VH-VL binders against q9fi13. Designs and how they scored, part 8

Target 1, 266 residues: q9fi13
Amino acid sequence: ASLSPEVSPLLRAAHHTVDNYVKSGMIIGLGSGEASDFAIRYLGQQLGSGSLHNVVGVPMSARSASEAAKYGIPLEYYRDGVQIDFAFHDADAVEENTLIAVIGRRRSSQEDDYILKQKSIVKVADEAVFMIKEEQYKAGLEGSIPVLVQSLNWLAIAEEIDDLYLGDAEVWRRASVENEGPLGGDFPIVTSDGHNILDVIFTTPIRSLADLATSLDKIDGVVDHGLIIKTRCTVVIAEETVVRSVTLQTSALEGGVRTYGQTLQK

## First folded at step 4 (VH-VL; framework fv_lerdelimumab)

Design J3
Fold by ESMFold2-Fast, scan of step 4:
Structure J3 (fold): chain C 266 residues (1-266), chain A 122 residues (1-122), chain B 109 residues (1-109)
Amino acid sequence: as target 1 above (266 residues)
Amino acid sequence: EVQLVESGGGVVQPGRSLRLSCAASGFTFSSYGMHWVRQAPGKGLEWVAVISYDGSNKYYADSVKGRFTISRDNSKNTLYLQMDSLRAEDTAVYYCARDLYSWSGPSYFDYWGQGTLVTVSS
Amino acid sequence: SSELTQDPAVSVALGQTVRITCQGDSLRSYYASWYQQKPGQAPVLVIYGKNNRPSGIPDRFSGSSSGNTASLTITGAQAEDEADYYCNSRDSSGNHLYVFGGGTKLTVL
């Protein structure tokens, strides 16, 4: 749909995503975040008008489930083996060219804490779209990379991560009370599966999110992290007046080396 | 709570017509795709037809296309199957079934009625 | 339209594991769903979307899928599991959208 320049760029990105990727009959992973809220509302409107039919949502969070229910989207909850045709999600950042996404950075809502479910749904989907703002798409990303760790030895794991990225990152245990202090004080957030979240805050540019993911995966006691590597994905970038989309491509001529394609929609 | 009750079956001569109904209750009928599935005596299940939640899309098995018409009335929570030009091979128990994932994903029929018998006999 | 092939009959001893298989090209594109039918009764959905169980279906029922083959496994078969089992898949080759397997009669000895 044509939208005034005064509307949110993320609303434009959300409408673009639904218009171009959602088809009648699909089972859709429903992401969490501002752009996902817009996408869910718009999807509900398309179902109500009859422009789309037989679409079922699989919510990634309590927030997305609530939003979907509000706008009349039929829901199915995630189970092992569920086929998901398409998923859309907000990302906190996306690395330029690799399209590796960062999710799970600290937000004001408790439902934004469930990194494992969000990653599983995105991974299972045949194709995924990340909707982001222009400033979040770049090389040399900085900031928090959330890391899920075993709670019984969280401090030892935190110290190992701190040593590994000494001079490049600071490690904080995420607390239920914001900015409580170093390592999150006495009231840590505990995920539904019983784990703690460490915010590994990079103060220098991260050269490679793929190398970082590999490095984190090798640490004993790390359960998972907020880096998503998705083979079939597109990033829908909200710019001031246009939507830019970048799709990850694989080139057979380069022996499986990924080649990046771009489409701009005005 | 979810119930589907078929009616309209009976004995009918070849070449005649018969209309089946399926009364739905216990769920928001207008939100679901619906199917007809049949089973000949002593034989297996055979899919017959599907209708989208709003009635805008309809598809039929090759064996009934051009003879059967699926329809629905969402205000009455009722599914219909109009069967024209009936043949002996159409003799079967006809089930209505609910489907959430029409047109994509895994095919499944999560709730079924008890069926209504149609016998095409001279 | 494509076809789904099932063996017509299989037997299992009480408390033992049995696997019922379904084969067809549509299974490369879509997961199978499985239906249990007892004599004189309507079919009951037991597995959908590869390995999802509807509420009320015992955990002894599980599904698996690989290539053009789907399987229904009953671990620790009970007498009440004696029934006909049908697989179903979505067929994308035309307007004939759904195909059932021929059914497998399970006898619990």
Scores: ipSAE 0.000, ipTM 0.394, lowest interface PAE 17.4, mean pLDDT 82

Design J4
Fold by ESMFold2-Fast, scan of step 4:
Structure J4 (fold): chain C 266 residues (1-266), chain A 122 residues (1-122), chain B 109 residues (1-109)
Amino acid sequence: as target 1 above (266 residues)
Amino acid sequence: EVQLVESGGGVVQPGRSLRLSCAASGFTFSSYGMHWVRQAPGKGLEWVAVISYDGSNKYYADSVKGRFTISRDNSKNTLYLQMDSLRAEDTAVYYCAKDSLTYWGSTPFDYWGQGTLVTVSS
Amino acid sequence: SSELTQDPAVSVALGQTVRITCQGDSLRSYYASWYQQKPGQAPVLVIYGKNNRPSGIPDRFSGSSSGNTASLTITGAQAEDEADYYCNSRDSSGNHLYVFGGGTKLTVL
């Protein structure tokens, strides 16, 4: 097995997703991330060959827009009332059984400003697929849950979150880079709409992402967070030699609902 | 384990042609872009060419453009470099290298072959 | 210009910290990747992106970038780290996809 993070089987997951979920005539939400890049390139090739026709992409990020344009996918930008038939996206992690996704964790990328737009497009889509590695699918998730907060009172919001999860999580305001220019940098990332990002880093297993989302939503000054609860959702899991897909048995329910899995052997 | 094995190198005279091969194993060859990188004796690394996972897109360094042709056969898990109109300055060890993505990643060359020596001499 | 400039040689005492630098305009737009090459052997990827290590690369290797400069740091250099180190980046001019630095020979004293 490949232990390099960049030598992942996400390509198979991306091709599986396009082959099974994208149909001619659809308006497709174009996700952001490694698997989404593979999916966009493959979709563009299917359009170029004529295997698919009359497909339009709605990009979730500047990255996805650039990739789509490069591979000849017609674009329509997100606007109020747009109909999206299907969306695919990368997720940082997915909770086993509930299929609640975590997005927006800090990556080695220079751009972290896309949580709100990504969530809007995924939620508006009639159904969505998250493409992830096997290691990202489990119960008892740990690690960062990004929280988008109003900048004016970010410290008070951070203290409230810290108090709520004392002993279970550390709260950090996300900085642009540690070594930014000759002077260094401890400057906060500010999103295009003027908000800060707090990384709520859980050091103990999170029992319920649904309960966490509900708790975060109640905090005054929290604009949004990296937890996505999607009622029509499939998770495509990239394993070493196969692709496994997991779909909610009851698509209208969230939190604590049992799911089934399917392993496809190529 | 990812393995890349180059072959086809040797001594050739200027103006002649040579074809290099790279046999790949341990990963889904048809899913990744592939590169050729060369190194002249006692010198540094020089990128030569890249081919996309499906063979539809190819790019070359200016020094070889019009003389070298990169190709692949996904059914045989093999990458090729056809070198025409060889010059003395093409003398180098030629490495094949795997890209981390389908075309050209921000981190190319995540795995390298052992290299094959091409000597252009009269 | 798309050239990446490295010092040709650097030395470090066993167990000490050494920093190898790479400079070029493309580094304002793209992160450098770093490759270790020992005599008679193929290059090996040691750092990619800002500061990511492939599996099997010791944690004493780290990367950083600022403006037009990228750096590879080896904290607590070992004898086995003696090698040539090459930086690589994408070409900002668009005429080439990739450009390598000239390489830095690291001697561990």
Scores: ipSAE 0.000, ipTM 0.386, lowest interface PAE 16.4, mean pLDDT 82

Design J5
Fold by ESMFold2-Fast, scan of step 4:
Structure J5 (fold): chain C 266 residues (1-266), chain A 123 residues (1-123), chain B 109 residues (1-109)
Amino acid sequence: as target 1 above (266 residues)
Amino acid sequence: EVQLVESGGGVVQPGRSLRLSCAASGFTFSSYGMHWVRQAPGKGLEWVAVISYDGSNKYYADSVKGRFTISRDNSKNTLYLQMDSLRAEDTAVYYCAKEGYPLWSGYSPFDYWGQGTLVTVSS
Amino acid sequence: SSELTQDPAVSVALGQTVRITCQGDSLRSYYASWYQQKPGQAPVLVIYGKNNRPSGIPDRFSGSSSGNTASLTITGAQAEDEADYYCNSRDSSGNHLYVFGGGTKLTVL
């Protein structure tokens, strides 16, 4: 089945990702989200038709595992030391030029498998692709950056973050029941690993996601956060009638050791 | 009926080279990864090398890395192992083994094996 | 380490149940495959994944896995089951690497 210009942009991005990055013999991290659902379905169809062979999926969420099982993809579950050749995932946003991804923003449905598992699978993979809509790729991102914190001292951690970003962000403990209170009321979300989630909601443009990640990593009691820095990364951007991809490349720096750059593919 | 037939074994002196072949039939050779596994006389099985279905990816056990080269010719349904700088400890029966499909548990078993070919490295 | 450990020998009386074990860190990430080898013959796959049998393997063979340990169980051992048994798993310490256990010689009395 050929794609129509009228189909979802994320479906086109998903098919492009599978067609260009998945090959037989791979162990693949299976992302979570609308584009990942399309990619899983399409991958299952390619395996069923014999167009792809010898592919195993490592699901990032219960949703991913369920979709993979539904479409006949053999699975292995994430454990320390699992080898992953390639991963695809949805992202809530991606910073232009750096390709740093934001994941784990509040959705209408909460996942049992959260930020830590998704981030670990993406980082372990030799190469990763984020599939996003055009409006999610920009400089000066605003909005929630999720932060996983130790539950015992969550309030002290929240106050430390609030002090660092006073005037730029609000810190809210995420609740399982929808409410607007910053303390999260009587029903805070507790992840499978026993952590709370703080939504650090930036109301002004974030100048540097890399600096933000470094600052959050220094705070005692911060377990992890929704910022993913991935060296071998491509972002597949779903535009109205075309799929565009942006890949980190290397270029020489003065001193000659570390390199960086971007390549655009249409 | 799946068949794997190894050949090319024999007696060689240390430091010399030898090339093993494995002729495959009864399945679509170009669709499956292939392995070499060896067994020294009276000893256990030792994994040696793997090659992907299209020949683009190759991996080796540390004991043979830099000395052995795995390759395949999909047009001839044949797997090869080029063994350079042979040592006495390379003396073993060398088996050709086929991958099955990836399983729910995450990795392919070796679902079919050849009868093996003996390589003896002695002075 | 990525090594898989097996006892070198085990005995079972005809018609009785025997359990062969394999232990190693890779088994936390991947299920073991089990291979039967009779003298002078190539290995034969008898169990793969947690507890799957290839076509032609008798139902007296079964597998189990828990933590860093995998086991092959033969319920009602027969004379023809006398052989060496090897576990195999993917080596979690390296990309696409594989590791075998040292093998267990099963004697049927």
Scores: ipSAE 0.000, ipTM 0.377, lowest interface PAE 21.3, mean pLDDT 82

Design J6
Fold by ESMFold2-Fast, scan of step 4:
Structure J6 (fold): chain C 266 residues (1-266), chain A 122 residues (1-122), chain B 109 residues (1-109)
Amino acid sequence: as target 1 above (266 residues)
Amino acid sequence: EVQLVESGGGVVQPGRSLRLSCAASGFTFSSYGMHWVRQAPGKGLEWVAVISYDGSNKYYADSVKGRFTISRDNSKNTLYLQMDSLRAEDTAVYYCAKDQYVTWGSGYLDYWGQGTLVTVSS
Amino acid sequence: SSELTQDPAVSVALGQTVRITCQGDSLRSYYASWYQQKPGQAPVLVIYGKNNRPSGIPDRFSGSSSGNTASLTITGAQAEDEADYYCNSRDSSGNHLYVFGGGTKLTVL
């Protein structure tokens, strides 16, 4: 039998994240996704009980805003001068050791602008946590990397990406409507800013997400992509029975200092 | 070919205002964060301000906060810096610069204009 | 708020290796970018992040990061490398604030 939502590993990851990273007085970037929903609910409970006080949420999505309002979390929308102490978010995948996160993969209840707005809030925050399942944390990631592109030249941009990753990835323009009805067809998703989303689906392991981000950023007409590079980042990994945390660690080594992933088990 | 061309510099008296413009071409202006950076004569570079790709977010160096306003017009591919309450220490060449990563916030400035000189003197 | 410190001047013999350093607490959390500026010209990005080169920048330029220190290395310095070099990083005291180092004048002898 399937486990109930109450025993979900992501529930434990969410509670762990709030318990260890959220303190009274903080301004918190509120992520979007299953684990973020659990974290928002739990945070609201802590505020209601008085265990936490003077916490304000900055929502990354309409979903986050709705959940926060439902559970009594005061909200501020991101504006010039709002400083964010901490942010939590779901990720579709995270590259082992670098902790580069992938966001924005297709979901049934997908939201507009989540790539740009969510990425911006995560980067602005002093520290961020991604909550993921164990199978989403590995080296040599495969699968969709969403790329936000200008609509007028989307085909030329798609062809350039296709040529660049020939044999390694398939490039598809994300459709807003499945081909279910008599009308059929490919109806592209258009973000609130008028951009299209290309799903660059890697069928072979991606050697380096950092190199991929750099190469995508060089393409004229690419607005952004679902890769987040955050230097002060922890990944909270939901395993079957425990929660594991990985934080980038700066360590002195022979002749230099390097940043490494560190695994902590609870 | 990416080009950034600053204009609007000149000689102004202390306490007065001046508006700088930066005309952008050769890239999708509306997709990138933009920065202003200045350099006083014979001195080093000083970061002044940044504006997000859509103009919704702005940040300023403490030395100019409350006096300078960064803005952009994506329909005209133009970046602006409104400078109010000018002081002698604002005398500098002002550069506009493009953020390397789309949207904003990397601080990696991959293309720069040639600069426009602002001289504040009494 | 955070400060980035550079030595004001450094010299290197033609064809030799030189290392320009940038030091500050923000470099523990954020990578630096490096800019070359020749007299009367706009700055040019030569290295960003730990060790990435923009298109058109010679491979003799490389970057490294260690603790609170970032370094720009020019292996086999050429006459045309004579310039001022600036590091830039995020100011750890605020969101999306940036700070430049004071600059290092490189003389190629």
Scores: ipSAE 0.000, ipTM 0.394, lowest interface PAE 19.3, mean pLDDT 83

Design J7
Fold by ESMFold2-Fast, scan of step 4:
Structure J7 (fold): chain C 266 residues (1-266), chain A 122 residues (1-122), chain B 109 residues (1-109)
Amino acid sequence: as target 1 above (266 residues)
Amino acid sequence: EVQLVESGGGVVQPGRSLRLSCAASGFTFSSYGMHWVRQAPGKGLEWVAVISYDGSNKYYADSVKGRFTISRDNSKNTLYLQMDSLRAEDTAVYYCAKDIPYTWGSGYFDYWGQGTLVTVSS
Amino acid sequence: SSELTQDPAVSVALGQTVRITCQGDSLRSYYASWYQQKPGQAPVLVIYGKNNRPSGIPDRFSGSSSGNTASLTITGAQAEDEADYYCNSRDSSGNHLYVFGGGTKLTVL
C-alpha cells in the first residue's frame, strides 16, 4: 500500500534511508528514536519478505534492541573490532553545511540514553545517516548539548564550562528524576559507566559546533559529549510531503569537503 | 566465567511429565535470551525452544508445541523447560544455551551447558 | 518450513584446507552459525554472523555465505579440529524459529 501525506514525515525519511543505504550482507548500526523505530520495522519487513537478506543489526540502545527483536532482525552485541557497514540514527539537531549532529537531548530514561555507545557505533560505521525533521536542520543551533563528565569533580568541570560560555549557556547536572523542565531533583543521572551528564543549554546561537566540540574535548574530566562529527555522513530531512537528503563527503583530490543536496518527488 | 548447569533429567515413562532446570552464573542473566537444544543419542542437534530476556516472548519447535513450556526466573538466574506428554522421540540430552546480548531472535548460542539426559522408555 | 543440508562426512589431511558446506532456503535471508562438537562434549560456537569468531576460537576458522549456501572453512587443519560440525540458521517459515543442519563429521588424517 501507498503512504498518504497524513503519515509521519519521519516514516518517509526512514523508508528512504533503508531503501537507499541498506544492502543485503550488511552489518547495520541500529539507532534510537522515532525515525529509527520506523526504519527498524521496515527493515524487518524487508527481511521477512526476502527483499533483503543476511542483514545483522548492532543496537545502539535497549529501545532499538527491543524493536529489532520484535520485527525479527538478527542482532549482534557491540564489541571492540566489530565492522559496521552502515548506521542510521535520529538526531536532536544537525548543523547546516557541516552536518555535525547533536544527540542525547531526548526526554528518555537513563537506560534509553546511551550516548557513548550510540556515538561509538556511528563513528565506527563506514557510513552513517541521520534522520531528522526539517525544523531540526539549521545554522545557529540553540539548546542543550549533553556532556559526559567524570562524577568526581563534576562541579569543577561544570564551573569551567560555565566560564567558557558565560552569557551564552547555562550548565546544569542532569537529574535522575525529570520534572516539567529538563532537570529534576537532587539526585544525578549516573550512566552505566559511572559518569554524570551535564546539560550545557545554549541560549544564544552556537556559531560553530566544530569549535564547541574541540573546546569541550580539551577540558580535563570531560569523557565525551553529544556532538557527532562523521566524515561519511548523510542527513535525510523529513519535509511535509517530500524527503530531502544532504551528503557531506571529503575528497582527497580536491583537498576539501563537498555537500550534496537531493529531493524526492511525490 | 560463564556457567550453565542443567538438572532434572532422568528415566520417565511415555505420557508422563518432567521439568528441567538450568542454573546460570557469570553473566547478567536478565539481559540474554535463552534456548533449549536437544540431541538424541548418536543423532544431530535439534532446537527446542527460546525465551526472550524478559520472558515476554516464547517460541517452540513444531515437534514440541503444546507439550513443552519454557520459562525463566530472573531473580534466581534459572531457566526451565516443563515437558508434558513425553514420547519416545523426546529421548535426548537437553542443553541449555545462552544467546548473544540482544540476539534472542538470531539463534547464536555462545555458551552451552553440559546437558542433562532424558530417557523416555518405549 | 525449511531444512539445512550438510554432507554427513568429510576428510582432510593435516595442515590442509577443508570447506564444510550448508545449504537451505533460510540462508537466503539469514546468516548461519557454526558449532563444533567433540565426542561426549557440549557444542562450541566457532563462527556466527557475517564472519565473527568468539574469543578463543583460532583464526584458521572462517565463514562465508552466498545465496542459499553457507560455508565453514578451516585453513591448515589440526588434529584437534576433528569433530562434528553443525550449521544453524533461522527457519524461513517463521521469526525466531531455528533449524540445525544434519552435521558433518570431519576426520583429520
Scores: ipSAE 0.000, ipTM 0.418, lowest interface PAE 18.0, mean pLDDT 82

Design J8
Fold by ESMFold2-Fast, scan of step 4:
Parts: sequence; structure tokens; C-alpha cells
Structure J8 (fold): chain C 266 residues (1-266), chain A 122 residues (1-122), chain B 109 residues (1-109)
Amino acid sequence: as target 1 above (266 residues)
Amino acid sequence: EVQLVESGGGVVQPGRSLRLSCAASGFTFSSYGMHWVRQAPGKGLEWVAVISYDGSNKYYADSVKGRFTISRDNSKNTLYLQMDSLRAEDTAVYYCAKDYDYVWGSYYFDYWGQGTLVTVSS
Amino acid sequence: SSELTQDPAVSVALGQTVRITCQGDSLRSYYASWYQQKPGQAPVLVIYGKNNRPSGIPDRFSGSSSGNTASLTITGAQAEDEADYYCNSRDSSGNHLYVFGGGTKLTVL
């Protein structure tokens, strides 16, 4: 297959991901988002042509399952003990150098139920790839970090988070309709497991997503959050005409990253 | 101690202009939004306008939009309200009020000035 | 647009408990703040947030919220509590807009 400058950067990132990381016989975690949609379509095409065989998908969302079914990818649903060889996913942002990903920010086609499933699938996969646009890869990230909380104590949990990040973040209970304010009005999102989602919106740069994840994990009633820490991961960055990949490299002295550029073919 | 002192009120004819000032002390003025709230004689409180800490954002009540302009000078710790095209119904005590220290889910005015009376005579 | 409704008047006997209520759709999204105003004086913040009192406000003042209703409770009312009480909230119809209730005149008998 040939890629040209006029095609979507995320399409190029998706094709790069499938071409370099998916092998016949694998069980693949199927991410959710625009780049994941392109990856699923391309994977289906490779299976249809016989370039790949014996690939099974584990969908992270209803969107992923629907796309996979549409393009003929056999599905296996996530359960404890499922072996996943590789996973790809979109991310809302990725922290430079650490490659810690942010997922689950509010979108038009809302699928709030899937944060926990997405994290579980990525976590158990032997290796993962996040596909992002170049503006999503930086140090000092700002913006929403979704936090999944127990509903019965959501108010106390929200106040504890607010106290921890006073001056740095606003806490909003996510509602199914827009503009319901921080308390979420009469229409708070309740996940299938009975949890609420708090959007912790950082207005100052977050110095360390690892420290943030640790702090959130210590709060009683926090079920999970949108931060993904994955030791064996690569970030595939969609630039205007090229795809750049950054792989988390560990050493005896400290963790590091490698960057590889790729030129588009004719 | 936080103090807000309004000035500039007085008697003015309909259709004319008046500018109110509010001198702030006892807190870091440049770090807080500021509000104008008015109260007509024998009536309740009515929010008039707000200005952000740096002056970049301004919002007005519908009753004054297009006629009143809120501004601030952080170097002088002073808030202003320019009132144009005054009407009889603008007659009120005008209060300067300080925006809140963040508390989740709450918007409030933690300190108020003593007020300055504006009378629009007909 | 959001409007906050208060009863115009309420009475309480000295030493008894009184509850002043505020109702409006914006209260589903924001906590009300409450202001005491005595004749010829500027309003004074008495309750903000879930149930917070500014320094100097007596313990007898408390706030509560449920659905579209917020309440200011004065336990053991004193003569000096006689005043007008206003609730305030963000207006859900626009960014940074604010709305006050019509005020409740408290008479301490």
C-alpha cells in the first residue's frame, strides 16, 4: 500500500501501527477513536486479502466492536484471564518522555462506560500503541483528567480532589447533557457499574502524570482514572506528512524514549 | 482587612452618563474578578456586571448590556463602571463586590463595599 | 433562564429555629450563597458552598441543598438576626451570569 500527503495523518498513523505491530495469530485489543477506526478498517482489509490470518479482536468499546464486525474481524470479548498480544488505542494526550496516556475526555459520541474496560485491555496487553496527533504529545499537559468514583460518596470524593488541586484544577461531575455546571444537575452520567465520572480540569500545567495517578489512587472511593501507565508502549505521532514513533526505553539509570521517523511512500 | 470603597454616585438626568469607581485594598486586587451589584430603593439585589482578574473578560446583565461598561486598573487597585444612556430604572445603590476564593460548586461575593447612590431624576 | 424564588417574609420567635428557602433550576448545578442585609447596610455573606461560614458568622447559621432547593437555617434566632436574606447562584442561561432571589424579610418576634 502507498500513502500520500493528502491523506489524513491519523490514517497514516493507523496504517503504520497495523503494518509494524500486528502479526498473524495475534489477539489484538481494538481501541476506540478516529485512528482506531482507521486501524480496524485496515486490519479487516489485510485479513480479507490474506496478508494476515488468524487475528482475533478484543474490542474496548461498542464503537470498536461495531467497526470490527463491519470489516470482518472475528471478536472475542474481554474477560479475566484473556491473553492479549497487542493493543492499539487513541489517546486524548500523551506526556512527553514518560508516554503516560490520557483517555476518556468528553466527546460528542459519548461512551463513558468504557474507561475501565479500555484501561484493563491496554494493561493486560503484552505491548500497546497509542496513536495521536502531534499537538497531543507534550510536557506540561493541561485539561480534563476523568476520574471514576463511587456514586454514594461522589460529593466527598470531589471535595477531596478539589482540596488536593486547589488553584490548579476544577472538579466537575460529568452530565449526559451539556452545561449542567460542576454538580452535574439532574442528569449525571452513571456507568454500567454504578459509578460517576468526575472531570478534573487542570488549568495549570501538570508537572507529572505519574504523581497525579498515584495521588488519585490513594483517595478512597476513586475506582479508576483516565491515566494509563504502560511499560511496553510506543506512541505513533501523526505529523503533517510523516509518521513519527516514540518507544519507551528503560535503562539501569533511568527510563528513556527513542524517536523514529518514517517517510511517506508514493 | 479587605476594604472596598465606592465613589462617583450622584444625581443625573436621564440620557446622560456617570462613572463609578471602587477603590480596593487588603487583598491582591489583580488576582480576583470584580462585580457590580445594584439595589433600587426598597427593592432586592440585582447583579450588574463582572470583570475577570486581568480585564480580558466582561459580562453584563441584559438590563444594562450595551449601555454600561465595566473596566479596571490593576496598577491603581480600582474598578470602574461607566454608565451611559441612564434611565430612571437605573436609580439604585451600586455596590462593588469581590469575587470568591474557589470552593467547588459555589460562586459568591465574599466582600462588599458600602455602596454609592445613583439617582436618575426625571 | 434561571430565576430564584424566595418567600417575601417569614417570622420566628426569639430562640426558635427558622428556615428560609430558595428555589430555582440553577441550584441543581450550583450551591447557593446567602447574604444578610440590615437596614442601611451593605449585604454580608453568611453561607457559601455546601455549608461554609465566613469568619465571624455565628454557628447558628447553616446551609443545606436538595435538588432545586437551597435552605438557610438559623437555629436559636437572636434579635440581631432580623434582616433581609438573599440567596444567589450562577445563572445556567449564560457564562458568568448571576441571579439573586427576591429576598426574605425575617422578623424576630
Scores: ipSAE 0.000, ipTM 0.452, lowest interface PAE 13.3, mean pLDDT 85

Design J9
Fold by ESMFold2-Fast, scan of step 4:
Formats: structure tokens, sequence, C-alpha cells
Structure J9 (fold): chain C 266 residues (1-266), chain A 122 residues (1-122), chain B 109 residues (1-109)
């Protein structure tokens, strides 16, 4: 069937997520991205009509805070020890079967500062949903894995990463492309905590995101990275006419083997 | 201005099927969630099913889940209810109802059709 | 699943105030809406989202909610208000599942 210009597959994924996971009284981590924008608008409409009440949002970015305010969602900002019942977010990619998410790939320079906040909110939430398009869910992921590094010795750290993944990845220090002046792109992004971002761009399929996360965590001077390993998560996958959800099986984790379940909706 | 007109009701034997239609006019049909609500003779209202504005999401009352299918054709401004494996307790006036919300979420039924009678008898 | 309970009948004298109540655990979490139904006619939405009136609904209709109870109040009842009144709310089991109360028949004396 032909879709209007205003309808995207992520709209269905966003509505499915709010419909199935958001309840009155919850404190909700508000993600950033196209699907999160749709989810925030829809949540605001549910609150405005009285279908939901007593919901408070914890925004993961300036973008999500702005959307929430626009649609009348009460906000509370993230702080240590905050209880978050549920979080939804866009992911750049999700590894098939493991449901390990990649976040923080360059979409706009204004969002580069929020990788740690996004990751922290998702990880502290009791349960999380990643909303993605079908092409973002696969095994053998390629592309950028953002790595947050100490700025003082960023070059030495970049060289160590380059050596570790020689022939498999290129390492680039992320440069600001906004309000730079004549040398736009020469200046590094510096996060609010004073760190640089290295884009580790894999040109060959990554066999295991779990192994990659472990390897990056061992490098002295690496502060964090864009890989999220979440025990209680579901991935809501937007297909042309249907929404598919994949949930990591909780009971199977005690057996030392991770598995997943799948649910299709009309 | 807003009008909803149901059709397709009638007498049908238990275990058989029937398809209801609801013709909508006076609003942008493709922008709103739609519901079916029924009322057995002399009894109260019972919510049956909902469909989102684009047809991608559907929910059903437990009493009809697996037997009834809600659908819509936005090009024809028409809502449908396919009723399979009909039982005597499905006998009711079936109302088409528009959701107040632009998408489908409010559950506030701001406009209703006149209803169409379905009688399931031997 | 949640149940919404209404008294089956209530009476009010012309020009007096009547309160129709709806009770259920789902009302602790979700607001009720109220529908007026006259014999042989389709229901009409009179109150939604706690205390909002659709255009065309007289200001004598108002809603309130507290705990597990929602109420529809008609201040200065008129003869034309004689009807069945149904509350509706979201089922506690999900965001797009709905349940009606059993209905209250209002007689205007």
Amino acid sequence: as target 1 above (266 residues)
Amino acid sequence: EVQLVESGGGVVQPGRSLRLSCAASGFTFSSYGMHWVRQAPGKGLEWVAVISYDGSNKYYADSVKGRFTISRDNSKNTLYLQMDSLRAEDTAVYYCAKDLDYVWGSGYFDYWGQGTLVTVSS
Amino acid sequence: SSELTQDPAVSVALGQTVRITCQGDSLRSYYASWYQQKPGQAPVLVIYGKNNRPSGIPDRFSGSSSGNTASLTITGAQAEDEADYYCNSRDSSGNHLYVFGGGTKLTVL
C-alpha cells in the first residue's frame, strides 16, 4: 500500500513501543533520533488526552528535551541514583541475536556530547527498547564505532587502536563541522567532560561486538564507547508494513547461553 | 458533519462468518484510529477492537481475539470487521466509533455510527 | 483484566444535582470517559480525560476522579438528560485495551 510522505516505518515502531511499554506513573528515559521523536510526540499526545498520566521524562539529549517540552511531557534531568523504569532510544545498528546496540555514530555535531549520558540512561533503566529499521539489524556489522578517549594523549590511544585492528578498521578523530570558521573540520570535538571522540570505522565485518567491547575497555585512556550491552532489552524492528520485536531471553542467561525471542505484530 | 454509517449486519448461523463495513465522511479518515463497540439487546456497551490510523496496529477484546479481524481501506474511507466462528453471545448492535486522537491512542469515542444489528441464531 | 462498576439506576428531580459513580482499580492509573445513550440512539461522548467537555455538551456536565473512583456530575438536571450513562477507561493490562462500566439508568422526575 502507498504511504503518505509523513509516514515512516519508524513511526510504527515508535507507536508500538509506547503502546506496549509505557504505563502511567513511569519515569522514562527519552531517547534521541527519528523514532524517538515520534515516540515523544505520541507520548505527549497520550498525556494531553488523559490516556496516560503521571509520566516523567528523563531526556538523553537536547533534541529529546526540546521535543518533550514541545509536546508537554514533564521533565526531570539525569542524576546519579535516579530510578528509570523504562527507556527507549534509536540505535545506529544492533547485532543479530546478541542485541548489542551501537550508538553515537555521527548524525549531527550537537549530539556528539551525549554518548555517555545516552549510554548511562539506557543502562540504569529497568528495561530498554531500541527502535531501528530492518537494515540496521544484522550479523557482521561494519562502520563506525565511536570511542571516547582522554584528550591529553589521544594520538597514542588512536595509534594503539589502529595497531589492534590493522587491516580491519580506520581510526579518525571526530572533527566539529559547525561554527568552525574557515578551517571547518580541522578542530576536534571535545565533550563536556573534556574528552575526544575517535571514530573506529570497520571496513570488514565485526565478528563479535562483545569481544570488541572487551578489547576497547582494556585500552588505557579509553573512557567509554558506543557499544551498549543491556540485559533486559527488546529491539523493535520497523519493516515495510509490520513491526517485529526481538527480546533477549532472560531465563536462558542463567544457563550461560544467551538466546532470543521474536514477536510479530500486524 | 462527521458521519459513520455501518452496514453488513444480518442473521447468521453459529460457526459462520460475517463482514461489517463502516463508511466514514466529514473528517480525514486516514488520520484517526477507529474502533468497533457492540451492545447486546438490552445490555451494556462492550469494546471490541481498535485499529491505528494506518492499519499497522490492532488490538482486540479477549472475547473476540482470534475470531475477529479489524481492517481499514483509507483510499475508500472504510473500516471493516471480519467476524469468524460466530457464537450466540456475539449477537449485538455493532457500532463504528472514531477515536478522538489523531493517531488512535485516547480511547475516547467522539463520534459513533447508528449501528448495525448482527443476530447469531440457529 | 479490570472491571468498572456502576450502580444500575439513579433518580434526580428536575433542576437538582445528581452524581453518577464508576469504580475500578484501573481508575487509579487511567482517566474515565462518559457516554450518554438515549433509547434507540448511538452513544454520545459527554466527558473525557477527567473533566473535558466536547463542543456542544452543556456546562452542567462535569467530571471528577479520585483514587479508584470516577464521577459524572449533572448540575441542574433537565428532562433531556434522562438516559443511560456509561463510563469507559483503559484496561490495566494494556495501553489500547478498553472496558466499559455496566451503565447507569438516570430517571429525571
Scores: ipSAE 0.005, ipTM 0.452, lowest interface PAE 13.7, mean pLDDT 84

